VHH binders against Protein NEOXANTHIN-DEFICIENT 1 (NDX1). Designs and how they scored, part 5

Target 1, 282 residues: Protein NEOXANTHIN-DEFICIENT 1 (NDX1), of Arabidopsis thaliana (Mouse-ear cress) (q8gwb2)
Amino acid sequence: MDVEEKRVSSGYAKPPWIFKGSALYQIHLVKAATARAFIPKEFRLVEAFGYTLGGFFLASYDDSPAGVFDELVVIAGIVWNPPTSCAWAARVLVNSDEACHHGRKEVGLPSQVARFSKNITAVPKQKRDRAFGFLDTFGLGTTLSHPENLMEVKVSEVDSAASTDICNIQIRSDETKVGNWMGPAIKMALPSFSGNTIYNSNLLKYSCHLHCRVRPVRPAVVSGALEDETEKFTEQNHTSQESLENERQLSKAVMLSKPIIALQFKCLTMQVEAPVVIYPSK
Below, E stands for the ipSAE of ESMFold2; O stands for the ipSAE of OpenDDE; V2 stands for 0.75 times the mean of E and O plus 0.25 times the DockQ between their complexes.

## First folded at step 1 (VHH)

Design nT18 (framework vhh_7nfr_2; at its last look DockQ between E and O 0.01; V2 from the best seeds 0.00; counts 0 for: pae O 13.4 > 2, placed apart)
Fold by ESMFold2, look of step 2:
Structure nT18 (fold): chain B 282 residues (1-282), chain A 125 residues (1-125)
Amino acid sequence: as target 1 above (282 residues)
Amino acid sequence: QVQLQESGGGLVQPGGSLRLSCAASGFTFSNYAMSWVRQAPGEGREWVSSISYSGGSTYYADSVKGRFTIARDNVKNTLYLLMDSLKSDDTAVYYCARTPSDEYWLGFSDAFDIWGQGTQVTVSS
């Protein structure tokens, strides 16, 4: 009888690579000029009125080839891949050296090592809105009141000598819910382009196959130090170190762009297939 | 049997102090963030304080900040709430609550799956 040898993925030895956890996927209205800076000239940016759809994918994996780790994917924008489109990652921040190395080499990701500092901050009960305040006066609002927490994720890039703050992501957990509803189960394939980095000069295409529960949530509030440094990306870059710093500042600009929608992903299984090298015509 | 058992409640004068304890059993206590939640008669439940699994991060509702201190002992599997400068507004049943690990989202949970029976705190004289 013909018996297929099935290899279970163990570490990063053989694709497909399987990641399990949860995520926040937030879509931002990103200036086309900002997105253009990350995207090779061979790719045509999908844009309207000077903007593209970028944002971020913040994930926490509790089972992966690199074990438990956190990931922030900064998405510069969407590029044409007729008849469809693909996302382009500006930066991939991970708190795992192994995940960083694998992403750089095998997937062509612009991965950097980062620290994720996670806190829950108590959100004080404040004066309610008119409807809640009125109901509380008559004793009706107390049955609709729910305590809420502010969940904060501070992300800092780390190199051998320094830690550079990237952003603080504030997620408010306020909702009126019945039970632990996590939204409908979905399955999707998300093709992406990657490569053209100092770690992998090839242009690559790969697919992520996702299975998760998806629910819309209130967009996270992103903050960071950007004002006096936003003028730097209009400066001419003369060195590799200044170019890396400019790339970091532009990724902050993506994170600080105007949010449109946010989606909670729970019970996430992400399967990443081996990338293929591509050779665009022009 | 997963269980949370509160103790240390009672009647106290305004300005007084109490120490609440919550004994945990039937699960690995050090793997879970823990919280105190209170409920005044006829009111909804109000979150009071939370502590990370290691005890390194503590969080407080504005109404108790500076007056209450949450702590945990992962060797004794016990959660504590040290309550100082008590006010009549603090009168409530105080519950110990566990943050479920399978409700994890981005390292956080916004739900509680296991509750104690509660201990009454009354601030009056």
Scores: ipSAE 0.104, ipTM 0.460, lowest interface PAE 3.5, mean pLDDT 77
Fold by ESMFold2-Fast, scan of step 1:
Structure nT18 (fold): chain B 282 residues (1-282), chain A 125 residues (1-125)
Amino acid sequence: as target 1 above (282 residues)
Amino acid sequence: QVQLQESGGGLVQPGGSLRLSCAASGFTFSNYAMSWVRQAPGEGREWVSSISYSGGSTYYADSVKGRFTIARDNVKNTLYLLMDSLKSDDTAVYYCARTPSDEYWLGFSDAFDIWGQGTQVTVSS
């Protein structure tokens, strides 16, 4: 066990850990009651009129300590971290066993192994621009209009041989005006709280530094089935398995919350620093 | 001087297989994600498959998933499309296309700056 645990822990190089790829960051208006199920009582939720800002971060990494993998971070909401605020993850779904293990042990993330099924359907242009159509047809242009495509990302959690559907994310590429318009290159730091999971009981804080090109995009359409519950999540006397299933259902509720804004991150380089243990005042 | 040249198209029977190649020249091939795009007679362009600059990530349209395989050889500056279990609906001109490095998103790109001439694939008896 010690040898296996040591091998897995040494699989990632020493921090900071560098991830390169692209992502969709979508912000949802999440009910405060839903978010509070994931956030320790020591933290104050940033909220107004019964809502907080949560949503999701969907990433595809081409270069990382775990190689190539996809990630879906379900963000429950924002908590106060004076003088700023921090995001709190409800669930992290990855299609890499190594990334899952590292997230659970080193970063304190509620990480689970998942299957990501990506399907792309070409959608015919509603209006055909004959000038651009001629360039496309003859292959004479070096800059072309973007076609309309629908990407569907289905995420299913995997536990042993069993698979549980979490959500389906539909992303439409917008037809853009012809030109080499690109979003601005930015650098930003995202402080985050983590921990308080069955895999890591400590409360943790870490910094995530992003460098990418950013552009607002049409919010993705998220679909999925919520299982009917006969009792309230806040009831006492839950077994560990019942609590995990309730957490799954509530994370699905976050995904199905009302979208507000979506940001496309291209040429993404993300540095994740080693977390530090924190002890909130009681 | 920058160019993409497709080859390997032709007439094949339903259920048959075909291997398309795309020779790239005039740019650093290994720095770019590459795609295959097809156009059937009277139809618009349909994205078929994409491969990351390193070859580590591959993505497929639902219509070809499980039947087609995209691959690249960065030493030979060549992109490939292996087409198995071909159907009449696969009849199209197949184009090799380059994705600008800043247009690759979530393993997919719908933006292309350089296109090949195309190679005709006809699936019929």
Scores: ipSAE 0.339, ipTM 0.600, lowest interface PAE 1.9, mean pLDDT 78
Fold by OpenDDE, look of step 2:
Formats: C-alpha cells, structure tokens, sequence
Structure nT18 (fold): chain B 282 residues (1-282), chain A 125 residues (1-125)
C-alpha cells in the first residue's frame, strides 16, 4: 500500500524557498529547564551550568513565497547535531496566513498568526548637562549627534476570538556612526530541526542558508505584556488551553531572558531546503 | 574509488533537447548535493545547476533557468540534466561535480570536490 503522501500543495512554489529582507538575531541565555519543555526527548540539549543559548530571530521579508511579511522566531535553545548544533524554535509568529500554513505543514514549525505593530519614535537627545563646559570651548567637537530612532515592535498572537500580547521589542538605531557601513558579507548554513507539532507529528531536519551583511548592534530591550487581560478564560477545554497558555508563558520567559549579543542582518537572502523526516511519527 | 562519469552529450540543433546523465560510484550518493558545471571553449568554468541531497531543492543559473531541469535518482546513483531549448551559447563541456558544501546554492566553484571527465555538448545549425 503505497502511502501516497498527499503533498498538500501549499501555495508556495517548489523548494528551495527564498526569503529576502532584513533581520535581528538576538542570542539569550535561556534556562535549560525552560528550553527542555519545547525540545523533543530524541534530541540532546546543548547546555552549560543549567543554561542554553536561545533568544529570537526577528525578520522583515520584502520578498518571499508568501510576499511581504514579518516573522518572530522564539528560539528555545540549541540541540546537538553532530558535528554541529541546531536551533529549536519554540514559537514562530508571522503576520501572513500563507506563511503560517506553510510553516505548519511543510516545515513543521510551531507557527501562529500574529500582528506586528511597528512604531518609530525619535529619541530626543538628552541635553548632556553642560557641567563639563570646559572642553566645548575649543570648537572641535560639534558632534552632530544624529537623533537616535527607536523602533518599537509589538507582537500579539491572533486567535479567532482574542488577541494575546506576547512581547514588545525596542530596537535602537545607532544611525549616529558616520559611515553607512553595512558590515561584512557572510554566508552561513543553519541546520534546523522541527516537527512534533499538532500539524506535523514527524521530526524533521531542514537547512537554512543565509547570505547577508552582518553588524553587531545593541541588544533590543524586550518587555512582556502585563498579565492583566488573562481574565476571560472560558471554562470549557481547560487542558488544551492550559497547555497553550503554558507554552506562551515559556515563550515569554525565553524572550525575557538575559541577552548576550545581537546581530543585525541586512541584505538578507535566506534559502530554505525541503525538510526531511528524521523520525516518523508512530 | 570515488568516480563520476558523464554521458549523453552530442551534437544538437538550436531549439533541440538533450539529456545528460552522470553515474556516481565509490561514495554514498544520497548524502551529497550534486551539480552541473560547464566550460565553453576559451572560457572559464560556469556553474549551471545544483540539486540537494534529497532532490527536494534545485538551483539554476540565470542563463539556463526555465530551460534546464536537474534531477537525481538516489537508487540508481545517477544525476541528470534535461536541457531544452538549447542555444549556441550552451555549447560546452558539461561536468558533473560532487558538492559537499552546504553553500552550493550560491554557485561558487570552490564548493565542488569531485569532478567527472565531462561530456561535450555542441549546439550548431
């Protein structure tokens, strides 16, 4: 009996899938216990002193199979994949239904539709108190302090009946440095594991290849939505809702963990290979 | 011994079609991406196409996109290149190449470690 794997033709073209845009990759120190809640038992968590490396990948794609969309990947931790390590996504938030569907079925991602509200505010230069008035007399340092722009990205999950705030990400643009230096061009391969979701029970392996300009930047400040609006838990299916809420809380914990480094990716081209089943679901 | 052997080259008229084959031996074929590279007379080597280890992803140079199709049979340890709508500019020696680098999609020549002897493709009226 040839199990015709009904390749549910996602509206996407045939792989490889190419995404172009920009991104912020921020690495956090995540508690191993938090990460383990997301990672299948078949995989070995890479940890030291009770911590792993997680964080998030925030991307804005200008060109993709799903068109223009935003993506937040919550990274729980790193998993051993000899001789390398792979990132495990705890949650993937996208503002495209097509991207969400594709992610769920074809890539095995824990994808959810979300809203991305972006606001840019000019940060007024705090008038440095003129207390060190002496060095201003030698006319040299008209450091034209270019106004720093603050980009705020609010991410909220959208379900049919309600929206749930996940995080607020504040990114400071260091536009003050003189040169439009975009950073060096780099190429990187990111092997990834996915699967073990309600939409794809298999464990999958796939490769992401990135070409971009990379620049270290100040870590973004992540803030959680205050717990206040969780009141209207309707009583009925407590177990599935509790599980989802637990996953959301753990995802928030990852986002609120201690940042170590942040990398800005410009002129990003990401190529995603077709996933391969590593462990079929029983 | 690791070996790649190309076949299927020949003389074809403009607008014609040709199918190249590359037989692989001496290694686990299904673990490697594979590529086609061509060299025209007096020119350098030009990347043509690559295919992932599973065959799930394919890549093409802009010069051949929409005309050429790369495929593989991992059971037969064979790589294929279907060439349609051939042009005079497609005249070259076509090489099969093992592509161990994960960056094969960028079409860099340094991504290849094993080469076949090549097969001649001539497109002429």
Amino acid sequence: as target 1 above (282 residues)
Amino acid sequence: QVQLQESGGGLVQPGGSLRLSCAASGFTFSNYAMSWVRQAPGEGREWVSSISYSGGSTYYADSVKGRFTIARDNVKNTLYLLMDSLKSDDTAVYYCARTPSDEYWLGFSDAFDIWGQGTQVTVSS
Scores: ipSAE 0.000, ipTM 0.287, lowest interface PAE 13.4, mean pLDDT 83
ESMFold2 (binder alone), look of step 2: mean pLDDT 83; pTM 0.849

Design nT21 (framework vhh_7nfr_2)
Fold by ESMFold2-Fast, scan of step 1:
Structure nT21 (fold): chain B 282 residues (1-282), chain A 123 residues (1-123)
Amino acid sequence: as target 1 above (282 residues)
Amino acid sequence: QVQLQESGGGLVQPGGSLRLSCAASGFTFDDYAMSWVRQAPGEGREWVSSISGSGGSTYYADSVKGRFTIARDNVKNTLYLLMDSLKSDDTAVYYCARLEGSYFWSDSGMDVWGQGTQVTVSS
């Protein structure tokens, strides 16, 4: 049969789409008001004392329909969907144009292209803090026999020729934990809602089937600047750019919320089923 | 039992090229992702590049993208770093390291290290 002779990328093959790599899933205590800005009115937020559970999912894929890429999913909170509950993504940052396009169109994700800069540094630990006599002050300076590794991941959103810093994520070695013992291999299915974006107006539901080894880890330290002066309003009409900037600032607020738990997913295989259109609140 | 041995370091002029090798022994090489990490004098370790066990996926620090190429030969159990357009800022001891599965996680990242090989870029 005829090749279409159009170079419109169908991109990904037919679902289910399989992603392999590793991920850090970090849960934050997020203000309910912040989360509600991202969640359609048809859904009820799961909350207690004015807070919900959001945070982020930071992944590095070495085998996927888009090849190699990194992903940061900013999770606004958890919404009720009886008999279950589902996470709601505030923003999805990927360093692949193909993954961004597919996420927007086929999965209904609020995807944006971003740059991920990764750097590993050794943080030397000093073995002796107290000086005790002249002999000791001349002898030992610093010793580096037990370095602590620090991985820094800087995420910047890309818009045409400009980039805007979103956050810096510092992942530290936990030297207090014994050995290289990973938790058991687990399988889980995570139902997720998506859609209601300018790129896909439908409300969608899809399932992610994860198979991985899981271990609890030290929560990553997230840093970044909230642009207080930039978002200052002078009581003028709202523009599309102002709306997008407000969404960016609220996503930063999620990232900078208080960490509660962090889980490392190693040997991750994630199977993403094709989304189905839903019509909530009949 | 498990060993990594680097070679190929040396003195090179700015704009020059150099090829580093890392010979692996004592484990099934293609079951593991591998990394190159460097340490400049007086500074901390900087991750440079990683490659998946099959060689199908490669990753690079922004400072070396377009100039360095990581490769592996799973028949010879050898990891390579091909360095082009070298700059004085590339002067460092370069270490070969084995990853437990993903270069991305520092607390379970690198479990076996080589002794390092010195690269000096100067006129």
Scores: ipSAE 0.013, ipTM 0.343, lowest interface PAE 7.8, mean pLDDT 76

Design nT5 (framework vhh_7nfr_2)
Fold by ESMFold2-Fast, scan of step 1:
Structure nT5 (fold): chain B 282 residues (1-282), chain A 123 residues (1-123)
Amino acid sequence: as target 1 above (282 residues)
Amino acid sequence: QVQLQESGGGLVQPGGSLRLSCAASGFTFSSYAMSWVRQAPGEGREWVSSISGSGGSTYYADSVKGRFTIARDNVKNTLYLLMDSLKSDDTAVYYCAKEGYYDSSGYLYFDYWGQGTQVTVSS
């Protein structure tokens, strides 16, 4: 074996991988049947009354191994693996080819390239005076009112022939309510399972360590088209196109599930450890 | 209209080398990861190698690591597989494939496939 033939691509830094930015973590009440469609049979779903806790993680990274990009993680539910419980990532949508490729190969994530269209509508009362403005300089004639931002994020899956709309996420945030932030920056761990892919046949466990400022926010309003008829197919008889559409419908069902809680993460530093191979006990 | 067309296959002796090419058209080639997938007689499809859209990241199956090199020319919209130290077990139809949908079970669906090029390693 020649050492030159083992040259590692310079496209990504070595693990642990550091992602910096901001995120919205929204928890939904997801039907157990919907979640079970995504989760391997060997995992037990954490459920009550036919529901599990899924939802989504929407992030904007300013600094990462892939540079600047946006990510939407569709979380189907929570699974038991005693003594741990872990989120199950059903789909990962990124607007970076490099991030998508890295997720698929190194982390075993169900990553797909998507287009993120962001529109911000705001009625701010603050004027940043870069020119002469006597009345604005003294703030005279203003009423007691705080600006609100409405951000609309449209996520569309990209394939070579056409793009397919997945969802539209409407976030109403008030940047002036800094006092609503929970304490100083906090540390959290979000372990997840992934893998069992053609690139890595092993089941993988990866750990995300987050350090960020957190505040509860009003849940984002998610909209998208769901088809009225959901057909059950055995995996053995699915065409690639039918399987793709079924996965899209199930992902949309998770996104359109009932919101419970939403958390905003700012000054986020997320450390993703190299995945650990999980050996099945069977 | 996406098209992938392989070439460069043929008969080669054990220990020999071949260079496969895949001409791509109908999409923005540099924006998508590409793979080589093979199918040996009487066996299922086996992923061989992948390359990111920029060419910055490459990945190989353990069976070919150190012997095969994947490369791309984004100006010519062409994918390559440089095969060294060929073995009889490398005999297969080699398909150029555009990486498409990656599902929640971790299975990668390829959007488009070429028609394949036969590689036969035999004395």
Scores: ipSAE 0.015, ipTM 0.488, lowest interface PAE 8.3, mean pLDDT 76

Design nT8 (framework vhh_7nfr_2)
Fold by ESMFold2-Fast, scan of step 1:
Structure nT8 (fold): chain B 282 residues (1-282), chain A 124 residues (1-124)
Amino acid sequence: as target 1 above (282 residues)
Amino acid sequence: QVQLQESGGGLVQPGGSLRLSCAASGFTFSDYYMSWVRQAPGEGREWVSSISSSGSTIYYADSVKGRFTIARDNVKNTLYLLMDSLKSDDTAVYYCARSPEYSSSWYGEDFDYWGQGTQVTVSS
């Protein structure tokens, strides 16, 4: 028989959708004004002293409805949703066309296809000073040194015409012991708002149920170019493309905001429920 | 008891090839990320490569990328490292290590168990 030209074999299975892998969740102090650019006016931003809690969620999935892929969720801030709060995504970058399509249509995420370039520089454990070097030379240490790794994740958004660099994320691993993990495994729910995009006009709410091991880690160092310094040629073109570039620059501002804490999630199983359409009170 | 046993090391000429194996026992091998870590004489340990439980996600240190290939056989509970275009700088004891599922930027840390190591010497 013929192979049918239907989408039944190319789409995600029925929800809930299950993603397995690991992630870095890094929280930044984001200026309220920056976050407000992404959040509908009907929502109240959770803020103190002109700042909200945003940052990013960087994930590598080993098993998912779209197979193996990487994801960077740029989190603008948190909004009130009593009795809890919900995250609002400024941008979602994935290196999977299928994940991008599903995120846009079914989950209402501001998803874009991106290239993730991962380079790992493995280094021997760094010596502290000459006194400690003498102790190491004389074999006075009892624990074997763990290698330090520097991982650079370069994220570039893929446009039909060209790729645009978004950020470079440098993650340096520290020597850690098993005792630094919070229990054997933790279950948590992360409610999120989405929608109100050109790809999905509905306003949506969904829940992510996480089951993983969690530990605090050194915050990653984020770098990237902001074009705020050179607006000279964009002032000549007042187009839709200029508005999209401004949105990209504000997303970069979130990534470059001051980090306050980073959490590593490993042995992660994330269950994403089907989103529910909501209507905010007027 | 969890055991990791490396084999396949030896003396090889520069530009040569070697295949390292690590036989795992005492745990469900297919549930764990596995890694290769090396230690050159007089130096600290250096992470080389990691492979996810399913084999779908693989990472390499920049120093070996394009020359080494990590692989696993979950039926035989065996981890492999195929080393091509060997250089004198690749001379080290190579260790097989078990790590939890780290499909992220933290490969090479929090190893639960290590093998005894296998010596690789690259010289004329």
Scores: ipSAE 0.012, ipTM 0.473, lowest interface PAE 8.6, mean pLDDT 77

Design nV14 (framework vhh_7nfr_2)
Fold by ESMFold2-Fast, scan of step 1:
Structure nV14 (fold): chain B 282 residues (1-282), chain A 124 residues (1-124)
Amino acid sequence: as target 1 above (282 residues)
Amino acid sequence: QVQLQESGGGLVQPGGSLRLSCAASGFTFSDYYMSWVRQAPGEGREWVSSISGSGGSTYYADSVKGRFTIARDNVKNTLYLLMDSLKSDDTAVYYCAATSDFYWIPSEAGYDYWGQGTQVTVSS
């Protein structure tokens, strides 16, 4: 085997690449200054009052070129590209080495390997609560309750044996509502720019074609530590260059930005076209 | 006619094991996310585990993680729950449930079909 030939092989089939699963698409109000740190100078940010629309795309794929894996796309903001606007990814976290390599090389994404710990906590509701069952003390009946479910998704970046926590995403079910609206079946294209990374120096444009059922849901609660005052002071006055850590901290800032809306993508089929190299020189 | 029929429940000693099965008919089994939901005496329904249509994604409640394994056989149209290291608090009626779409968190309102349940009793 030729070492060069072996190293450039991604293992993926020929494009377009098809991914099937489910996803949560959450839109955040992101500071323009934070988004600009990720976006090449050739592109103008779509912004109003110092803010852009970023957020995240959290997916679980059941069928893909890399098999079963999870993905968190941290979306920095929206780039101006008349007549349409394009998303720009600040960071892509995947729990598949194959997906990470392909994303870096073929799609030009700022992909990193990560661990996804997905835990669901189900709290059973007892028919009788002896300590606080006011109705039970008067023999008036049984309190009707549904179990409360909370899914926590912990995402940590992995580099060799090292692990760095990025965020914890808490998703709560709406089990108190009857007659939930199922959402319309939608087809959409999400054009995106990528590239200009240490893994792929070209500027690229590609499109993701999504077919899914879409439903607005309660925004997930995102937690994670931004640098404290001491760390922010160190970042502003550091004596050594830590650009990759700065990018990680700014990606955390995107995740911790104010939620505006969240959309659940059910029965998701995503078709990713082969990117094309662009030369935007404007 | 859609049917979900559970089996495999029974009496088992603490620390023992059981294998629950759910036979599905009347729908395209592989298109559905399948779940196990339990209800203990005097308690509400508690979600236990879910598996995607292809079997590629599995989810577990914290209370059963590491002890229970969910599996499916799309050729036999059968869902399984392999229960190890059973504890007295695992005593419940176990229901098989199906949905054409998996919500990030299984909701009772999100299931299209339910089975009749099978009793699991963990005691000496």
Scores: ipSAE 0.202, ipTM 0.612, lowest interface PAE 4.2, mean pLDDT 77

Design nV17 (framework vhh_7nfr_2)
Fold by ESMFold2-Fast, scan of step 1:
Structure nV17 (fold): chain B 282 residues (1-282), chain A 125 residues (1-125)
Amino acid sequence: as target 1 above (282 residues)
Amino acid sequence: QVQLQESGGGLVQPGGSLRLSCAASGFTFSNYAMSWVRQAPGEGREWVSSISWSGGSTYYADSVKGRFTIARDNVKNTLYLLMDSLKSDDTAVYYCAAGYPSIFELYTEDEYDYWGQGTQVTVSS
């Protein structure tokens, strides 16, 4: 009875934690200086010519310990973990309070609650140049256009200041796909470092095992909030508020960095193992 | 044993209103996000709307935003689509589906775990 009461009262399943859904993994060429702002000094950044590989992981989970939720992981860069490498998260944005608390406490992620707005627009293809206008005139050209679908994902902060947009991610569904699905479903293990947050001061390492279908796709277009108010007299602000704004601008720089490749993960099953505390060499 | 059964379709005049229902059985409805997907004659499938497992988040295609309202009743295991200000362009077979559309490959049938058989909505004078 005590054991059952304790299991129910724990609120979260024991690891390994299983997440099912779909995701877009987009890799950006991120400046090493930007990435280093998020990564502890104990880790060596994997870099060449002042750049590392960061970007984002945008996921929609339809089955998880927290139920249904959306996640945006802003990836600062990759760090050495010989003989391999690990991604380092700058921010983890989720639209679930339960997922946020679990990420902060159990996984050591820099998790924050955010609002996700998904909007789908059917975009008609531009009408053909009228070089052969007779086909259009006689009605032979009336079926020449196919719509293209655009999904916009807007991620915004939930805090009580005027709505603060983090980014807009524009994903186009195109019949001229960049690549075909890569063979049968693939399995991969992604070792990850976490921790060093105000919610978990330890440095942590865990394994993330993915089983999914993978396809190279056209990279999504990322934009920040449009601001028409360029010139304003700034009032006095507190130093802590300025530091938080600087962190927001740096994570935004990761999102707005040059995209180099994007991968779609479908029929995704992601298994996250319990983290272990690590003690990096001094 | 999983079933999604749509009802409430029919013929309505432009500007009219219609309520679609989808009765779910054979799975834990309250653990699933739910969607409405439509298919007009001679066209591919078009995502219309989705609702999170709790009902706390709703999403709409631009073509229906402000006119359609998605809702759910987790006690009755029922999904609803309230359609106002109907247009001839809304004429389609409407399908109830368990899941969200893919974040990249929109409207792919494989993205949904379960599908209903569909209900016909015709908007014409």
Scores: ipSAE 0.015, ipTM 0.328, lowest interface PAE 6.5, mean pLDDT 75

